# Ledger of designs, part 4: VH-VL binders against Mitochondrial Rho GTPase 3 (MIRO3)

Target 1, 175 residues: Mitochondrial Rho GTPase 3 (MIRO3), of Arabidopsis thaliana (Mouse-ear cress) (q9ma88r425to599)
Amino acid sequence: RKVVQCFVFGPKNAGKSALLNQFIGRSYDDDSNNNNGSTDEHYAVNMVKEPGVISDTDKTLVLKEVRIKDDGFMLSKEALAACDVAIFIYDSSDEYSWNRAVDMLAEVATIAKDSGYVFPCLMVAAKTDLDPFPVAIQESTRVTQDIGIDAPIPISSKLGDVSNLFRKILTAAEN

## First folded at step 1 (VH-VL)

Design p02 (framework fv_pimurutamab)
Fold by ESMFold2-Fast, scan of step 1:
Structure p02 (fold): chain C 175 residues (1-175), chain A 117 residues (1-117), chain B 107 residues (1-107)
Amino acid sequence: as target 1 above (175 residues)
Amino acid sequence: EVQLVESGGGLVQPGGSLRLSCAASGFTFSSYYVHWVRQAPGKGLEWLGVIYSGGRTDYGNEFTSRFTISRDNAKNSLYLQMNSLRAEDTAVYYCARGWYRGYFDYWGQGTMVTVSS
Amino acid sequence: EIVLTQSPATLSLSPGERATLSCRASQSVSSYIHWYQQKPGQAPRLLIKYASQSISGIPARFSGSGSGTDFTLTISSLEPEDFAVYYCQQYNNWPLTFGGGTKVEIK
């Protein structure tokens, strides 16, 4: 079966830990953010079945949280060789979170091109159960078009609405 | 190393046209937003416009009818086509590499455009 | 368009002194202020991004603070190479705008 390596980027408090815990079946309230400057890897692994597929094709999806320190992510250029899909998660109620996630996507996409690596990049809007910042909808649509990626994928770990994201990650990895 | 090098500046008559170039090296040019910023002698910085990685452009209000920004990703080059030039267009023109929301991490050295009869 | 007002226009100080430069926006720009240094005959150089975030390679004596409409760039102890013009810039709102600059000159 296909194994898909998904690298999870995003600023502090964007919901990375909540997403990883939801992926392995933990509740929103069990989540914790342990981004304390450690370089330890944080992984979540599970199998995802494509709904409505004519043939039953099981896939193993690995979500690897990329740790951040100060204003940047802690990941070597060479480590990106293992990436099949990169997602960039932001807090949809926080304007700064959106801005940093977009900058991280632009940085990663550039590093990948410079290194000859090819993988899709997806924006993920977390905490959609909260009020979005005033310019979120139009701004996010324009920026994703400018960068040449799809519109942000909304999720809410609080409400358990995350399953569509995992299927979209697998679809992106196959394209 | 990241480098941006402007060229094409010089003396031009009022009403004339001029095309500036910016040669990029040391990074994946096609992935970045690139901007033109100008500075009149003894004055501050004035943003002229941007071309996004997807090819769309935005300009300051004064520039939309006379100036056109374009890029050639295969040649790692940024261009500024300047038409109907006026004395007040006299300035050093910089190209600059940017991110979303426009902070500029690298700038070219600038090229001087003088509009005078 | 958002107007950024920098004050003072000129700041005369001696090496070793603390410099405090102000940038005031005509309306809120959240934290979307970036600071640049420009020396005579040179292109601008990024010093601080998003009001307060450090830039790799920039000396620790440079720091930024503020949010909304009032922003400050601080140089904790001026070195000879710090005498330059400093610009703030926003792109919270279209179009992108720069402040008029503050010239830090030797006393």
Scores: ipSAE 0.015, ipTM 0.549, lowest interface PAE 6.1, mean pLDDT 79

Design p03 (framework fv_pimurutamab)
Fold by ESMFold2-Fast, scan of step 1:
Structure p03 (fold): chain C 175 residues (1-175), chain A 120 residues (1-120), chain B 107 residues (1-107)
Amino acid sequence: as target 1 above (175 residues)
Amino acid sequence: EVQLVESGGGLVQPGGSLRLSCAASGFTFSRYGVHWVRQAPGKGLEWLGVIWSGGSTDYGNEFTSRFTISRDNAKNSLYLQMNSLRAEDTAVYYCARKGYSYGLYYFDYWGQGTMVTVSS
Amino acid sequence: EIVLTQSPATLSLSPGERATLSCRASQSIGSYIHWYQQKPGQAPRLLIKYASQSISGIPARFSGSGSGTDFTLTISSLEPEDFAVYYCQQRSNWPYTFGGGTKVEIK
């Protein structure tokens, strides 16, 4: 229970690489979002300590970027057994990105049900420093309510505003 | 008020090319992803592809090499470029708008369709 | 790929009767299924979204139910205009797919 494995799903250019790079302390760059089809696994690991918590309650949070190819994600059904929290990240300025992220959530949720796996799913709205596409805020809130998950969590890797996301991942893993 | 009107269908020879158009009116076209769906005579519906509001495209696996979807927001128009046509491409081609809910993949408005016949 | 199987292929009924149409998915799709009606020579029309949610302008006699792999469209009392082909559609997994359709015809 000291290690929380968080699987990161999302379409190309949604901000997955930028989020992982920000998590390990790297600066934001357009090239960090480039998914070039690397065959190596991508992880970001950090020791996360909640404010006011003593060192004995420290957790290690592992973000594992799920690779994508064409229109699908590259993850075995068996690998989902290790998932403690799944996040689905999208570019909040791009309707296509939102649609693909919701599609991936539906696919992962279906696999989890079929396999008997239970883990929380969180939507993450990236690039909130950019203007959202029309009706994005209202529509995303309604859709997440209809699906039965929390409203999208806003972040901006470029602005460094990711602390709320990490807190929510840890809270979801505890429940 | 919301309307989608397809045009450009007709008789074409095997191996030929054809470009279909869909004219949209009654809504802010640039805000919506729009889809092409086809139906062979007496058969069911088959999803062909989509172009999203941002210009990105997705296709069914059978269509990726021969068909291209594009849009012109200034003209409120959607296009389907069809190349290397085969007899099995004979169908009514519909353009359809997805529902207003982003990430929800139901089709709330459809055009009346345009018939493409591939025959010698 | 997820396959949608609609049954029966043809349903022969009289006006006033209840129609029950089935759609079965090859694997669980939650509630990510939508129903369409297509009359001869016309484009499809959305009837039900997310398995059971109503659509504005659609008569109350149409209802949907189910989750996971088994879904049902019910027409409580057939009107003459309801004799048509009905399709289910899923978007749980890529690509978008439709069922083969159920033809509701007069007998």
Scores: ipSAE 0.013, ipTM 0.524, lowest interface PAE 8.0, mean pLDDT 78

Design p04 (framework fv_pimurutamab)
Fold by ESMFold2-Fast, scan of step 1:
Structure p04 (fold): chain C 175 residues (1-175), chain A 120 residues (1-120), chain B 107 residues (1-107)
Amino acid sequence: as target 1 above (175 residues)
Amino acid sequence: EVQLVESGGGLVQPGGSLRLSCAASGGSISSYYVHWVRQAPGKGLEWLGVIYYSGSTDYGNEFTSRFTISRDNAKNSLYLQMNSLRAEDTAVYYCARVRYDFWSGYFDYWGQGTMVTVSS
Amino acid sequence: EIVLTQSPATLSLSPGERATLSCRASQSVSSYIHWYQQKPGQAPRLLIKYASQSISGIPARFSGSGSGTDFTLTISSLEPEDFAVYYCQQYGSSPYTFGGGTKVEIK
């Protein structure tokens, strides 16, 4: 697809906002409330471009941060229809953050399956410049292999890590 | 229809070794994770270990040194090598498969089990 | 290791009665709970996947619910063939542990 919509999930303080701000491109702060009252969905949009010449047009990656509401995580099945790829970000030094990211993946996967939607899911290990929680690498490798997704993609404050994540997201959306 | 058939069970003396086989028919197991689960007589199910499609393995903590899972995709078969067997290893051993995708983390097909008895 | 606690250990009921089986996890497993039925001398059979999703060929009287740490398997009206042992299993992380089982027996 020319435009790839990536939904960004993760527990509070996992680094979602920091990641969005680190992507190369134009950043937009778009706080859209659902005035219909059907769902309250808040998102931050970050647009980045990578050259892609399938039709002499650039491929555009749109990152939509799914914000956690005070009463919990809420996402409508209608919103999920727009998802081309989902990433689940966790703080690699915090076992609670990992457990919550896995919970979110399971919840999103359940909603997508029930609705007939199919899209790739990627785990993103943030703050890899910090010490990992005990057995983090072993546990995360087992869980991701078990559920049939790629091993967590590490990111740190290094720009190269973010570029690697960007390309992995685009590649996943094409598969 | 896919079937899993365990074989190789029997009577073995304490300290002995035994290799169980799990053979698949009606489909290839190369794209599946395959698990071993055991059940001692009159007791509950106990997860033993898994081999992923990649050939990587995981085991329950009590099994890591004595048990090894391997696969031969060309023979559509999976193996459990059991060493240093103890009386408490007496159980029915099942193989069960999990499809390789994140939606299918459940045991859709089980073998019928093979009995291993460890006694003098 | 995630520990699954099933209760009660034994349910004594009559045909036609409703059975409610509990499975509690020591930490959140989201919806990664599956339910299996085992009859004497047989391999386990998958009944419910991902806490609440139905399995083709399984009678509609079987249903599952729950998320996080508390899960329930319900049999709306017991048939003679339903008297068996039921296990929950978590598939959120290795080791992929089973609960201790609930035996549903004839009163």
Scores: ipSAE 0.000, ipTM 0.477, lowest interface PAE 12.9, mean pLDDT 77

Design p05 (framework fv_pimurutamab)
Fold by ESMFold2-Fast, scan of step 1:
Structure p05 (fold): chain C 175 residues (1-175), chain A 119 residues (1-119), chain B 107 residues (1-107)
Amino acid sequence: as target 1 above (175 residues)
Amino acid sequence: EVQLVESGGGLVQPGGSLRLSCAASGFTVSSNYVHWVRQAPGKGLEWLGVIYSGGSTDYGNEFTSRFTISRDNAKNSLYLQMNSLRAEDTAVYYCAKYRWGYYYGMDVWGQGTMVTVSS
Amino acid sequence: EIVLTQSPATLSLSPGERATLSCRASQSIGSNIHWYQQKPGQAPRLLIKYASQSISGIPARFSGSGSGTDFTLTISSLEPEDFAVYYCQQYNKWPLTFGGGTKVEIK
């Protein structure tokens, strides 16, 4: 049973609040409720079972939401301490959301390199229950390949989708 | 602001060599894919090559033996070394990138620098 | 390399008319195509990315469509500033390639 610290990044209205509320078992909430525009931290903790094995092992997964200031992304190197996996969530129907999430990944990767930190980064395509633009999905896959990370993981507000995401987070952190 | 400024163009005799510069400001070249694109007078756009964020390069098939893309991270600048120049190399040369650095589209362009190959 | 063929080479129209520009790829490129506008003496301007995605700051009269090998750029109602040369560009395979361009000129 290990504790996995997963840092959650993404622009406003990307689906971060919906993901955190799904993780703690709450009903879906509107992301627009989180419009403070400050860099702040919120936590959600759950025990996750590894499905599909003869002996299930419970693990503790911590999702730590990192919020962005209205004047831009400002994050200290100390804020990335204890990060085991970073996920970058975007609204799959919104090009601006994708572009901003890629910017955040580039900024986090730069800070990590400057500080000697190494952790896997995953892109998360949220709101797939809306009809996404097909070309946006194809392009996001190419961009993630170019910057050396896995293809985006799709999620909706359905529990089954987030279970797949949690399994991938745990696998990435294990390496 | 994000800018690219080309320089180094001019008149060169056939068989000669020339080095173009592309100065970047407002962003770091080592965090971007930066392309060289040329356009002969009255003709269309032609992709020359790219330098990736990691420093490796790729070229159009016709340019691999005569043209070399390089960069100086300390000066935040790119270069295009052109050798064995021919009359058909007469063109305006642009450096270009995408605003986010990781897409293949180009929406940040320099003003271009004119290279004329003539005797 | 992938060859992009643009047609017609020249399109002569009046302000207010609809312009339809074609770009055909020598092999399937999915939706991996961008469209550019270039005015005389200026660097190109990105208009449409990923076949059909709009770009902030570009007028709504510009739209793109198509997939596979056949792509279209449409200008729903030409404004005087839209008379320019338009290029398609693919990013499905290296090397990147541009089409030969379509010049939209006033009749």
Scores: ipSAE 0.006, ipTM 0.499, lowest interface PAE 10.4, mean pLDDT 76

Design p06 (framework fv_pimurutamab)
Fold by ESMFold2-Fast, scan of step 1:
Structure p06 (fold): chain C 175 residues (1-175), chain A 121 residues (1-121), chain B 107 residues (1-107)
Amino acid sequence: as target 1 above (175 residues)
Amino acid sequence: EVQLVESGGGLVQPGGSLRLSCAASGFTFSNYWVHWVRQAPGKGLEWLGVIYSRGSTDYGNEFTSRFTISRDNAKNSLYLQMNSLRAEDTAVYYCARTYYDILTGRYFDYWGQGTMVTVSS
Amino acid sequence: EIVLTQSPATLSLSPGERATLSCRASQSVSSYIHWYQQKPGQAPRLLIKYASQSISGIPARFSGSGSGTDFTLTISSLEPEDFAVYYCQQSNSWPYTFGGGTKVEIK
């Protein structure tokens, strides 16, 4: 049985806790609900089945929120070895949130390259039910194209958007 | 030849406004993030803010309400609008570029020669 | 904001001597440190990127090392044109910040 470990990076108030809570499986550690910028670890586990394959298709997705302190993420190079997919989430209505998420992605990508780790990186645009500022859409698409990753994946408080992210995580993990 | 040339500096009264320009040549301007960095006389370098390729901006916290960065990619030009100027804003103002690729381009490879802004009564 | 502390503030050395300049970050910046040289009345010039990577056109006597919070710029043998102020800069997080500079002056 394959377990996919996803590390979730993002600035304060980007929607990390909301993303974990929107998984079909409940967040395992509920103590930090509504704890903005929480330093506690959160785990959200979901069982996903891929259509059309009979054997070895059941997957367990584990989303782990990476703690932040003073705008820096609290993660050792050794801990990054356990990452199968890195997710960088930002508030799509907040330009600072986007810029900080992009900075986190570049830092993580550099550490991975320096350490010989290989894993896909995904950008996630949270709070898409709020109007994004016009320039953010243009910049986010261009920047992701320029660094060679998929365009940001939009999510809202609705389950349909989160399901699309799950499919993209599974595809990235298999590549 | 890559060049960045600042202009618009001068003497301004406290509380006044001033607009600086930076003219870029010798490279594809739209492939670069462009920054304003200032340096008070005899002091170190201080990052003021950045404008990304398509016009989004970020500023140091002390600058957000008084300074506005803009760019015109068709004219290969960068601007800094400075309002409510104070004596402590007296500095040489540099424009400098970083490549848009955040994996490889986080350093200032080219700088302008700077333009002096003096805020004095 | 990440604070970069450069030490010493001033180095007084003679041509031919080795210069070692330090830059310490208040929190980890991984390898996102870049070094610049500034001569009086001139704009800064990039010397080293990503802590240790060389820049085309920069003499081989300049080298950088370090990771995390402690970084060093080394000039193996000072030439007359190397007497200048040197700045480190971090690009790990916003806002980008510079160290206070180290002035290398002739003894």
Scores: ipSAE 0.000, ipTM 0.487, lowest interface PAE 13.4, mean pLDDT 77

Design p07 (framework fv_pimurutamab)
Fold by ESMFold2-Fast, scan of step 1:
Structure p07 (fold): chain C 175 residues (1-175), chain A 118 residues (1-118), chain B 107 residues (1-107)
Amino acid sequence: as target 1 above (175 residues)
Amino acid sequence: EVQLVESGGGLVQPGGSLRLSCAASGFTVSSYYVHWVRQAPGKGLEWLGVIYSGGSTDYGNEFTSRFTISRDNAKNSLYLQMNSLRAEDTAVYYCARHKYSSGWFDYWGQGTMVTVSS
Amino acid sequence: EIVLTQSPATLSLSPGERATLSCRASQSISRYIHWYQQKPGQAPRLLIKYASQSISGIPARFSGSGSGTDFTLTISSLEPEDFAVYYCQQYYSWPLTFGGGTKVEIK
């Protein structure tokens, strides 16, 4: 059983809590005690099955929500040592949500580079059941192309359309 | 203090080429989206194209075949390469910046005049 | 592309009067419109962002309103320096487009 640590970043109201709740509702809970008991951070742990494989090669995925404090966004360099993949979630109908998520990605990428850590980063477009502003679609594609990552992954927790994201996280963690 | 300064304008014959420059000071061009906007004498503003912070570009449909936007990060400058110029390309050319995804231009250059005539 | 129609093309008014400038979009653009002022021989200057949000350094007499397809820029009491051309610009979709402008001139 391989364990993948996914750090979940995003501005307030981007859909982080909804994503974590949907993740633990789709399969059985991990029997391992992967919840560190942090009152300032939340974790969601579950197994993700890969269909099409003769032997069942389940992997354990841990989603760790990184909270932004009222006094600003700060992440310790040592905390990133545990990161296998980072996702940056934004409300696709809110321009300010997109701008904040991009700023967070830039900050995390800078800290990782300065510390010598290497992990994939993915942008996640949440609330795709709402109408996005159209320029954000083209700009988000250009921004992700320029920084060398895949185009934003659309999800809708309201509609239950999140399973594709979990598979993409695992694929990214395998490089 | 933020400043954008265009240069390279002048008189050019139809069918000719011209390269405009936009020099930035007080900020790093690679941290912003920077656009080219033109204005024909006595006419309104027309968006030409953009270079994103990461270096990708987009253009208005009528400009894609003849105009190219590029950037030199070491010189903190933008360029507009204009080919196959026509009389209707006569205009003042501005460079203007905005922070990614905000879409409003907070700083503009003074503009440089391009005149296309025989 | 989204077409922005500004009206009237010219407003002839006296200092102290109220100016009301219109910008109409060919499709709904929510609040994604910005307003600029341009004086002869100068580059445009940002006045209002996102239909109604103020810009630091811009006098309080300038205000914006509207949503969807119909937008208005209001100058509550014209000062001599306000006689200029005003442009609206949409940021709802590519390509970015500007209105044709409204010239506010001294009567």
Scores: ipSAE 0.166, ipTM 0.643, lowest interface PAE 4.5, mean pLDDT 81

